# VH-VL binders against PAX-interacting protein 1 (PAXIP1): the designs that were tried, part 1

All scores and structures are predictions.

Target 1, 90 residues: PAX-interacting protein 1 (PAXIP1), of Bos taurus (Bovine) (a0jna8r94to183)
Amino acid sequence: ESCQIFFGITACLSQVSPEDRSALWAMLTFHGGGCQLNLNRKCTHLVVPEPKGEKYECALRRASIKIVTPDWVLDCISEKTRKDEALYHP
Unless a header shows other numbers, all headers, positions and changes below count from the first letter of the chain; Kabat numbers aren't used for antibody chains.
F, E and O are the ipSAE of ESMFold2-Fast, ESMFold2 and OpenDDE, as the mean of both directions, binder to target and target to binder. V2 is 0.75 times the mean of E and O plus 0.25 times the DockQ between their complexes.
Where letters were taken out, [cut] stands.
The coordinates of atoms that the task and the answers printed are left out; those that the model quotes come from them. Centres of patches stay.

## First folded at step 1 (VH-VL)

Design e1 (framework fv_emicizumab_arm2)
Fold by ESMFold2-Fast, scan of step 1:
Structure e1 (fold): chain C 90 residues (1-90), chain A 121 residues (1-121), chain B 107 residues (1-107)
Amino acid sequence: as target 1 above (90 residues)
Amino acid sequence: QVQLVESGGGLVQPGGSLRLSCAASGFTFSSYAIQWVRQAPGKGLEWVSSISGSGGSTYYRREVKGRFTISRDNSKNTLYLQMNSLRAEDTAVYYCAKDLYYDSWGYFDYWGQGTLVTVSS
Amino acid sequence: DIQMTQSPSSLSASVGDRVTITCKASQSISSYLAWYQQKPGQAPELLIYAASSLQSGVPDRFSGSRYGTDFTLTISSLQPEDIATYYCQQSYSTPLTFGGGTKVEIK
């Protein structure tokens, strides 16, 4: 069992309410990940509930960034493992 | 508290021009997309145009494209709609509406009171 | 363009009644649908987003559901303050489109 499920991940959050943003931020950082609001080259993941927004459009043009819904974060924690990002596209 | 206040509506003749303003307060203006939605007297709601938080992306319904221009001045917390070549069909109350989430468009949690535009001769 | 067909155009019901309003999308929009309430002389107010998520501050007698391209707004127990016109709106693609509205009145 790993307590650092998100070790090596830097996530950018988009299109989430302030309440959900705080919760997702805590979930990601508590399990070893990093978070930021700016989408830059250090980001490995964009967490976004809908396929819309400036960050979503930017991430589509950058092959190195995985785009996932918040459910990816929740399922990774629930199952104590890193889930395949391809199953969580918005 | 979030507030959106429209102004600039009035009576104008067909073919004329008018500029609407929407003054915003109570939130980080540059972080949210904002929309113009109109409603003809006694009719339903019709989306007109949207602009991203940065102002870098704009979208229009087909019937107003080339005639209307949406813009924003983030230093003044103000949204604009420049309306040219106005037609009788453009007669409506015009609302500005804020998107629910950061950096998105599609769900509108706060609306202004509306400003009436009447195109008539 | 995605067409949103809303039904009925109007309805009359009694206080305490269960009221349902339906909206059909002309193509798949996933769950990208919102419901708005507009009282006479006022701007619209967001009730539900993402088909079933209740907006903060909205009474829990309002609920939304989805079955394919069919969406339903339910008011479990109609109150006098619920007299209004209700609109659905798809958020899947531009142009964003609204349903024709349903006027709810008390009989």
Scores: ipSAE 0.021, ipTM 0.677, lowest interface PAE 5.5, mean pLDDT 88

Design e10 (framework fv_emicizumab_arm2)
Fold by ESMFold2-Fast, scan of step 1:
Structure e10 (fold): chain C 90 residues (1-90), chain A 121 residues (1-121), chain B 107 residues (1-107)
Amino acid sequence: as target 1 above (90 residues)
Amino acid sequence: QVQLVESGGGLVQPGGSLRLSCAASGFTFSSYEIQWVRQAPGKGLEWVSSISSSGSTIYYRREVKGRFTISRDNSKNTLYLQMNSLRAEDTAVYYCARELGYSDYWYFDLWGQGTLVTVSS
Amino acid sequence: DIQMTQSPSSLSASVGDRVTITCKASQDISNYLAWYQQKPGQAPELLIYDASNLETGVPDRFSGSRYGTDFTLTISSLQPEDIATYYCQQYDNLPLTFGGGTKVEIK
């Protein structure tokens, strides 16, 4: 149940350090999610620490992609539930 | 405010050439894939060609490959379609349309008003 | 190529009627299907994407659904401004393909 917190989620990571990228990738996949470096139609979430960059601008225009800071990933794991993405806008 | 405006259509004889332009405004043109879609008079919509945001990835429908060339100039916020060896079956309104994709293909959320290309006589 | 078969080719209905348009994909395209509205003399406009998601600004009388390779666009209560030709489009694979269109007219 808890190990599948991110089941059905495909996240694209943007503008994170190499160490943060590895950590977030592991966190997402360990709990049932998928990760990609490229932003494409299969993505459900963009994880980005600040509201800038090419991927951010692209995702902002797509209602199907939720934009969140890395804190969303951390809080979902900490509380063992999916948090409301609207509270985690960069 | 967010717009795509096509131009360059007109009457051309079979075997001739024509260059279409699509001017973008109100958004960051260099961040989007842009498509050409055509519609023959009284007929349905037909995808023609796509170009990635950087211009490095290009696709064509089979019937226009080798005759049409899609290109873009991000410094001028303009998309082009060079049409060579035109045939009567290329007669259509040509639309440019914005795709939200980054590394693959998606739906079109913004369309221009179109420019008519007539290949006759 | 993925073929999109749209039906009916045309229909006439009264204001307030429920209108249903169908689109069948020749193979599984998941939810990668959009619906567009084209009013006479105008460019197409996006109505629905990912089979059932309503585009921002589109009236809630429009809805989309999927059953396997069959897709449906429904207008729950037809309005005069809905007179248009409607097209489905798949974006699962290249070449991108559209349905043949359904012309909706008021009786």
Scores: ipSAE 0.016, ipTM 0.682, lowest interface PAE 6.2, mean pLDDT 88

Design e11 (framework fv_emicizumab_arm2)
Fold by ESMFold2-Fast, scan of step 1:
Structure e11 (fold): chain C 90 residues (1-90), chain A 121 residues (1-121), chain B 107 residues (1-107)
Amino acid sequence: as target 1 above (90 residues)
Amino acid sequence: QVQLVESGGGLVQPGGSLRLSCAASGFTFSSYAIQWVRQAPGKGLEWVSSISGSGGSTYYRREVKGRFTISRDNSKNTLYLQMNSLRAEDTAVYYCAKDRLYGDYWEFDYWGQGTLVTVSS
Amino acid sequence: DIQMTQSPSSLSASVGDRVTITCKASQSISSWLAWYQQKPGQAPELLIYKASSLESGVPDRFSGSRYGTDFTLTISSLQPEDIATYYCQQYNSYPLTFGGGTKVEIK
């Protein structure tokens, strides 16, 4: 029984450990989202713990990509709804 | 005035090496990904390699991986392609091309004039 | 790899004619497709990006459209300066791939 909280979302993961990457990937896909490691134009979200790095700088210059910390993923699942991404900027 | 100027092409024997350069001006060089695209005489366009603005990410066409190395010197506004173990099928005009937008958008708004590489015995 | 198939490989048309060039992707690329114009002895120039967006400075007789994995470049009224080879390029994913090109000549 999963909620489709992340249906329609394609998330790029950045600067997370391999263990955290596996956990976040599973959380996102279990709830209907897609994941990838490369930041490209199909991405709707960049999940990054700190406001630095090449992917962060690239996403910051694009209006169409939401930049969030891993806490956004956790809080969306715990509250069973998509949280406002603006509250989760690194 | 955006300009990209390639140099370093020439005639080389199979197994030889060449280093191509692309001198950039008229834009913030370090903010844009730049590509190498080649075109064999009388044939179509073929993507070769890509480098991010910082130089931290590089990508290669399968047939050149391990033989070619893309790099950039942002202090000199110059892009490089080191080509080793050259083969006859590497014969082409090599263009450098600038991404239209920041990051990895990969549509190319400005191209250099190209430099010809001929690999022949 | 994503294969881009262009048709026709060449065409001849008269000045003022409507010219249509098509490009088919072997799998979904959304709208991540650009069209380039290459005149003999010159570097390619960007005409259209994101399938249908006209690049600044390009004449409005050029337009692009998408239907699924089928993409079309249209020249509404062919001019002599439009003699060139036209290429589509997908930029959905690596490796980036180009169509085989369509040579446009005036008869």
Scores: ipSAE 0.008, ipTM 0.617, lowest interface PAE 10.0, mean pLDDT 87

Design e2 (framework fv_emicizumab_arm2)
Fold by ESMFold2-Fast, scan of step 1:
Structure e2 (fold): chain C 90 residues (1-90), chain A 121 residues (1-121), chain B 107 residues (1-107)
Amino acid sequence: as target 1 above (90 residues)
Amino acid sequence: QVQLVESGGGLVQPGGSLRLSCAASGFTFSYYDIQWVRQAPGKGLEWVSSISYSGGSTYYRREVKGRFTISRDNSKNTLYLQMNSLRAEDTAVYYCAREDYWGYSYGFDYWGQGTLVTVSS
Amino acid sequence: DIQMTQSPSSLSASVGDRVTITCKASQDISNYLAWYQQKPGQAPELLIYDASNLETGVPDRFSGSRYGTDFTLTISSLQPEDIATYYCQQYDNLPLTFGGGTKVEIK
């Protein structure tokens, strides 16, 4: 029953390389989060390196989804805590 | 609205050349790998060529390598396929298709309606 | 090249029937497989990616599964608008390859 870093998070990944995608997917799921490729209402976060793309534009119109760069995932794990998403907008 | 619109198809004699274009709109073109896929009349789908989001990597099926050249102009949101030394077996509808994720680890989520290339004497 | 063997080549079924289409890869492709639907005279549309993930906007009567190198597309209750040819495609390695297609018709 431990509360893992990404517990309660469902992340959609967009526009990352295959290597980065696999790494981010593993990082998110190992620490209690979920991942998917479709952007839908179950998503809490969009992880995208640049402020462009269809999923980025769609997420901007949905207040329920937080948009972050991959650095957010890396820093959360490095510091063993959930970082403020507002500091990681692409 | 995501749109891909192919053009440039037509009738050409064996040994001739054609240049196909695919005009993209409704999304950030420079962030997506784009594919050319063809379909001969009454037959199945056949992958032809891929280009990375930056244009830095291009790939071809064996039968078109050296004859076809894929390229893109991200400033014009346009994909091209230069087809040289055309053969009867190149006769097909040519589709451009978007891959949502850089590389080839995601399906083709949007397709154009295609442009017909007929290679015949 | 990775060969994708799709079966059957064609089938006829009634509205409401459960329809199963199979695709076999000549080698391990993990989950790097998509399914497409092509209606007569139209461009293909993505139905499923990564073997079992349903594309946004696709009805939930469509599902995909994997067992080793065998992949299955299932339509749980066939509808008239499902008349189409269905294709599998691997994207594990180049060249990208499609199955031969399965034509689905309603009697």
Scores: ipSAE 0.000, ipTM 0.586, lowest interface PAE 16.7, mean pLDDT 86

Design e3 (framework fv_emicizumab_arm2)
Fold by ESMFold2-Fast, scan of step 1:
Structure e3 (fold): chain C 90 residues (1-90), chain A 122 residues (1-122), chain B 107 residues (1-107)
Amino acid sequence: as target 1 above (90 residues)
Amino acid sequence: QVQLVESGGGLVQPGGSLRLSCAASGFTFSDYAIQWVRQAPGKGLEWVSSISGSGDSTYYRREVKGRFTISRDNSKNTLYLQMNSLRAEDTAVYYCARDSLWEYYGSGFDYWGQGTLVTVSS
Amino acid sequence: DIQMTQSPSSLSASVGDRVTITCKASQSISSYLAWYQQKPGQAPELLIYAASSLQSGVPDRFSGSRYGTDFTLTISSLQPEDIATYYCQQSYSTPYTFGGGTKVEIK
């Protein structure tokens, strides 16, 4: 059994290397989350390491999308709980 | 087969309260932000409030903040607008509208209900 | 708040005419703009999103364009079923704001 830390989360990944993307995708899905490359209304989170890029600008204007760095994913897994997204804005 | 149906409108005196409902069907309700948009008789469209798919984030136009409360029950596929301390200037047809799925840019409100009339009159 | 100034408030044109409606944002909104059509007694319908993207099912005689903070809706060849009021709307930030509307009539 794995912790379902990210159950109910659909994350869009942006501005990450292919290796980091694969790792983050695996981390999110192993712990119950969903991932996609397109930013759309199903997304609850945008995971982006730097405050730049078209997805970042779009997410800033949307009511429903929380913007976090990859460290949010790592810390949630490490501490086995969902960390406050506001502490992880890029 | 996407459908939004508003209800709960009616005649109310200034200072009164009404609760509007919007029943959604034909799509995964919790995936979409939903809007309340109103239109006074013979006037243009005016955005009132929005709520995120989860219900965690809400937004209001200034004139209704503190008087109106938007909420949703995702288990019942229903959106609500609780309207308190109603004023004559709140008289309008109230529409609920779905914020479309978008890839990067631009939500448009892609499906609308037929509206419910709220009349605030002495 | 972002103000959307729409012009003209009304126009009359003949079937087959090219019709142009404009909308000006009080500040930069990038391409976060939609256009809606509302027929009398009916709810609005989405025509254009992201300033220039045609909504599925909308006839290709409708098009949108952007130049800075100026946005244009064009109907290339007006049809009788196009008689309606048209609204622009910015979705750049809350509060979301609509233009005042343009009533399109046929001569």
Scores: ipSAE 0.017, ipTM 0.658, lowest interface PAE 6.4, mean pLDDT 88

Design e4 (framework fv_emicizumab_arm2; at its last look DockQ between E and O 0.46; V2 from the best seeds 0.00; counts 0 for: pae O 6.6 > 2)
Fold by ESMFold2, look of step 2:
Structure e4 (fold): chain C 90 residues (1-90), chain A 124 residues (1-124), chain B 107 residues (1-107)
Amino acid sequence: as target 1 above (90 residues)
Amino acid sequence: QVQLVESGGGLVQPGGSLRLSCAASGFTFSSYAIQWVRQAPGKGLEWVSSISGSGGSTYYRREVKGRFTISRDNSKNTLYLQMNSLRAEDTAVYYCAKEGYDFWSGYPDAFDIWGQGTLVTVSS
Amino acid sequence: DIQMTQSPSSLSASVGDRVTITCKASQDISNYLAWYQQKPGQAPELLIYDASNLETGVPDRFSGSRYGTDFTLTISSLQPEDIATYYCQQYDNLPLTFGGGTKVEIK
């Protein structure tokens, strides 16, 4: 079911406006995911609109962290399934 | 150019005090947890103390807790180690080292940049 | 405390030899293990983080691997500039702990 699209996912949200952050946070948590502002070992995903910044550079070094744009969250929800993260790399 | 430079080492008698400094440059100092690591002459590496990027969380190895105090001044890009009640066993080269980025929410990381060290000798 | 048992304590090898160094953790540390190189008279430098990831600027002849709590640093073809002492370090939990070191020399 679509309510669990993000089960097992812990997303770090970076470089998004407070309004976009609130919306993405709600979308992720409503569909079973976790969110946080810090990039750490709990994270499975970094959600970032542009390929820059210290969090982005750190995530590039860590294969365990998938890097996606906010569109990944939107498209997963609209298509009711977890989309391939590689298609959404900034 | 990312750099850490330690200073303040020297000769001190047992029971004495010494304060080490570590000057940081070339990166956003307040964004990174920093560590003190020591190495007795001819021996291996030993973690001493850690401090979060903000300075709000500090941690110590058991043998120095209560005697050593780690602190930082983010406005001066400087890390400190206040060492009190020094013992012969504290004789070592002391390094400061930074984590790769600030995971400081209880999740340590590897040390990507090290200073060149400052020697502390405790002998009577 | 998590104990890191590193072996061997020293080794000698010829230029071009494959060299392996191992560390065993006293408990599961996932992949939270680093390898450092300390050349004579110098500070340590990071080689490998997260057990197998090569730090920027480190030559391709260095690699790291993990099997359970056993970790291996491999130098595929030893070079004269690789003379150093190598340390593993776990960063899964405090206190942070290092292996005892492996001194690598050219014979």
Scores: ipSAE 0.091, ipTM 0.742, lowest interface PAE 5.1, mean pLDDT 90
Fold by ESMFold2-Fast, scan of step 1:
Structure e4 (fold): chain C 90 residues (1-90), chain A 124 residues (1-124), chain B 107 residues (1-107)
Amino acid sequence: as target 1 above (90 residues)
Amino acid sequence: QVQLVESGGGLVQPGGSLRLSCAASGFTFSSYAIQWVRQAPGKGLEWVSSISGSGGSTYYRREVKGRFTISRDNSKNTLYLQMNSLRAEDTAVYYCAKEGYDFWSGYPDAFDIWGQGTLVTVSS
Amino acid sequence: DIQMTQSPSSLSASVGDRVTITCKASQDISNYLAWYQQKPGQAPELLIYDASNLETGVPDRFSGSRYGTDFTLTISSLQPEDIATYYCQQYDNLPLTFGGGTKVEIK
């Protein structure tokens, strides 16, 4: 069962534990999204728990990248809809 | 403060070799792709070579492929360019420059930080 | 290779003038274009990335725009400290390529 909640999304994961990274990766890909560990121009989203780190600073400079906490991923799946990223800024 | 400092330039005879270094500080060196860009006296900018943050991927302009080798030592925060079989047309100021994004998948980015350059002169 | 044709090669303008510099890409590069400023004897500095985004610390008199494969750098009111050579650079694909440069002088 793949709701395509994250279709068209390429997420970079930053500053999450290995366990959380695996879980978020599975959640994003099972619902149609793509994931990567490195931040590059292909990314649409940066998933980061705190407003810190070089990836966070780089993403702040790029209008094309939405910055969200892991709770954005969890709430999108729980509610079966894409939530407004602006409500999940770290 | 984010900085890149080049060294190793000098005068070398045609056919000779030279190794350039670029010392990085103020950022997580292993996270960023870094470039070598050169500029011949009175001329424009010319991309030479790129290396990914891990060092696993390297790229070269056609004219230097097989003669130049880009490498990095992430434990020392240092980038290198080994230049062999040097030609008069390799005479230039060589800059190292940092990309804004992590480079892993071959998607390059703008160069947000540049070093001051080191002059290489190839002359008989 | 993606060719970047930059024009003019040089220009001379007065303080306060609006200055435009153009780059044309030989193929679609989306917004993957940067503008750099190089003052005599100095390293280049990033002015604009992703065609139109101003780098932190760069004066707002600088702006970038895109129309298809045509890219423009504009200085709305030229200042003495803007004497420099300006370069465009595409980063859509390897090899990375720069325009030929535009030397800006004040008359």
Scores: ipSAE 0.300, ipTM 0.807, lowest interface PAE 3.4, mean pLDDT 90
Fold by OpenDDE, look of step 2:
Structure e4 (fold): chain C 90 residues (1-90), chain A 124 residues (1-124), chain B 107 residues (1-107)
Amino acid sequence: as target 1 above (90 residues)
Amino acid sequence: QVQLVESGGGLVQPGGSLRLSCAASGFTFSSYAIQWVRQAPGKGLEWVSSISGSGGSTYYRREVKGRFTISRDNSKNTLYLQMNSLRAEDTAVYYCAKEGYDFWSGYPDAFDIWGQGTLVTVSS
Amino acid sequence: DIQMTQSPSSLSASVGDRVTITCKASQDISNYLAWYQQKPGQAPELLIYDASNLETGVPDRFSGSRYGTDFTLTISSLQPEDIATYYCQQYDNLPLTFGGGTKVEIK
């Protein structure tokens, strides 16, 4: 069950290339998370490489949404543990 | 300095009409759904109506549907509530309240900013 | 319609006391629950949103929790300025509905 790192996570991907988006989507879902393109109330995380874009501005208005860079996803997987999102704010 | 300021309340006879306004400042008005919430004297809070940021979607409590009309002018940062066929049970302080963020079209959110309210009294 | 059953309707406690207010939703509303504080003669103010998130500027003696359809607002140490009526509100679905309110007074 240690591979279910993203259990309970629903991530919205924004400002990522199609290639990176597909990879992140696969990684998140493979490790028990959810992924979607639209930012809505179901989202727990916004994955964005840079602090810009409409979704980023929206997520800033909701403390319940953690804003992280793609590196958060990668590091969580590589270290097999959920990292502190605050360290990965773009 | 986010602020909502209601106006237009007053005394009106049953069957009469009244138009409330809510002036918004300090935020991008069109990005947020806005609500009307009322409170009868000595009573609790009661949701009345809501309108999406764009104004494309409006919602009403059953008891005011067909009598009240919510609208907004985003160019003026103003919310309105046209109240027709007023009844005694409509007597209340009417608050406008801003939702946290309207990124889910048609879905409500918590009300993070409230106006001071305006009193509507319906009495013969 | 989703009913929010709030309890108690009123309470009196001493300064420094732990105060707990509860709201029970008639159906699953997820965490789409807010708590408001309304002081006498004033408009309501948001305290907690999404069941457990503290609104900016709100003292950390306020907290919210959820267990299924049961929601709790807790004041860890009641202060004189906390004299108010508190309301829960669901925003899972229309029509939006509030609890009946809890009037909090100090002995």
Scores: ipSAE 0.018, ipTM 0.708, lowest interface PAE 6.6, mean pLDDT 92
ESMFold2 (binder alone), look of step 2: mean pLDDT 92; pTM 0.945

Design e5 (framework fv_emicizumab_arm2)
Fold by ESMFold2-Fast, scan of step 1:
Structure e5 (fold): chain C 90 residues (1-90), chain A 126 residues (1-126), chain B 107 residues (1-107)
Amino acid sequence: as target 1 above (90 residues)
Amino acid sequence: QVQLVESGGGLVQPGGSLRLSCAASGFTFSSYAIQWVRQAPGKGLEWVSSISGSGGSTYYRREVKGRFTISRDNSKNTLYLQMNSLRAEDTAVYYCARDEYTYTYGSGTYEYFDYWGQGTLVTVSS
Amino acid sequence: DIQMTQSPSSLSASVGDRVTITCKASQSISSYLAWYQQKPGQAPELLIYAASSLQSGVPDRFSGSRYGTDFTLTISSLQPEDIATYYCQQSYSTPLTFGGGTKVEIK
């Protein structure tokens, strides 16, 4: 039911539709991750579908923030494992 | 507890070179972009260069591009500014500053310099 | 490059006075503006970010506001420790640029 795929992750969402945002938020938190609206130093991941936007530009300047597309979240859940973020750069 | 300490400044002749260092402590150095900002004697602040947390992205003021190189060694928590072909106009106190940011939902991602070092003086004179 | 025009260049006021410093951007920068305080012989210190957000630990007598491309830093009741030079800075576009500074002195 609830596995801890996203344990230790604090994700910020950017440029997703309101419908997708709610779904991604639920997926991340159900599997042990945290979500927030603000992109700040606590974030480990930025989930963004395209390499655009203010959050994306800011995250490029930080070594601690991994930038992934929503497909990363979906594939981690479907395959029951944390996928390599490098394969999901927007 | 957060500290940034600059060193490496001094007197140098026009055309000479200097390497500045900024030693960081009290935070996860690799998680922050760091800035170099200078201030000529009796004048205002002027941004010089910035580097991302990983070191993968660097930015420069036009007047120093090609002469100055910003770099970092995250294993040593140290930032560098290699200054070549120095000019009298480069005379200034050089500060390193930590680049923090916040995003307010719907309004934007705001960057600001929340901690600064005490500076190191570079004097370019014959 | 985005020019930040700061005024006045200097001012003298009495303890307890309301002090206002203005910064004008040469183009729209939204709220991508910070204010810094620099005391003589010291490094700058952050006061306000995002035009109006007060940095943790900064006294609430300091406030920032925006109207279009005009930004104001207000000290509601000047204290002796507030004697310093104040700078605005835009972070909207590279190169990052600072205002010329406003020196605040006690009469």
Scores: ipSAE 0.013, ipTM 0.664, lowest interface PAE 8.6, mean pLDDT 87

Design e6 (framework fv_emicizumab_arm2)
Fold by ESMFold2-Fast, scan of step 1:
Structure e6 (fold): chain C 90 residues (1-90), chain A 122 residues (1-122), chain B 107 residues (1-107)
Amino acid sequence: as target 1 above (90 residues)
Amino acid sequence: QVQLVESGGGLVQPGGSLRLSCAASGFTFSSYAIQWVRQAPGKGLEWVSSISGSGGSTYYRREVKGRFTISRDNSKNTLYLQMNSLRAEDTAVYYCAKGRYYSSLWGPFDYWGQGTLVTVSS
Amino acid sequence: DIQMTQSPSSLSASVGDRVTITCKASQSISSWLAWYQQKPGQAPELLIYKASSLESGVPDRFSGSRYGTDFTLTISSLQPEDIATYYCQQYNSYPWTFGGGTKVEIK
């Protein structure tokens, strides 16, 4: 059923529409990931559609946080595999 | 089997109104954003408006904002574009197009209807 | 708004030729670009999304690539059924914008 594609991932969502936020949250958690609105040390990923905003700037300064656009989440699910985050940097 | 069928186009005088419809089938309608894209005779493609799967978010190009209203009835799998205060520059074939990604306004448009012609002329 | 400049406006080529169409974004759009094919009297069809991902059912002679803000659609061996107008579209930033189109004809 669930592929656990996002096992070990804690994603922070930024600058997504309310509809997309709910969908991305469900997609991430259904496949084994966690989600937060706050960007903190527990976060492994920042999901943000554009290279802007306070969370984006903070994530750029932290080596441990991978920055990806929402399409990373969609493509991982569509292809049933974890895609290379470097290809999805906004 | 994804199908989008537009209707409601026709000839209208400047200042007039038209309502376009797009009947959808073959996918979970409420889970996808749908757009209106227009094409003036002999010209290129121009995005007009988008609506989220739930209908909660709508977006418009600047030139149509306040004149056009996009809406959807998820119980009938139908998208609408209410066009008021029509101008000669609104003359175009109007296509409805499905967003490719589940529950997202971001992304390309994977299925398009055949379009309906709107002619605004005195 | 992000302007998409597409070139050439038209081209003529022979069956079997390699055809390239380019699209330049006025600012960074990452890889958030799609290519569409529109045959005369028909609706557009999605060919490529995310700059280089081939849509299901599209022949593998079509490919897309990116270099910075420059995007290229390539048809490796032009076929008669490829006669159409091709459009790029950015979906990085609202409002979504299309290139002006490239009309591909057989000489």
Scores: ipSAE 0.000, ipTM 0.611, lowest interface PAE 15.0, mean pLDDT 86

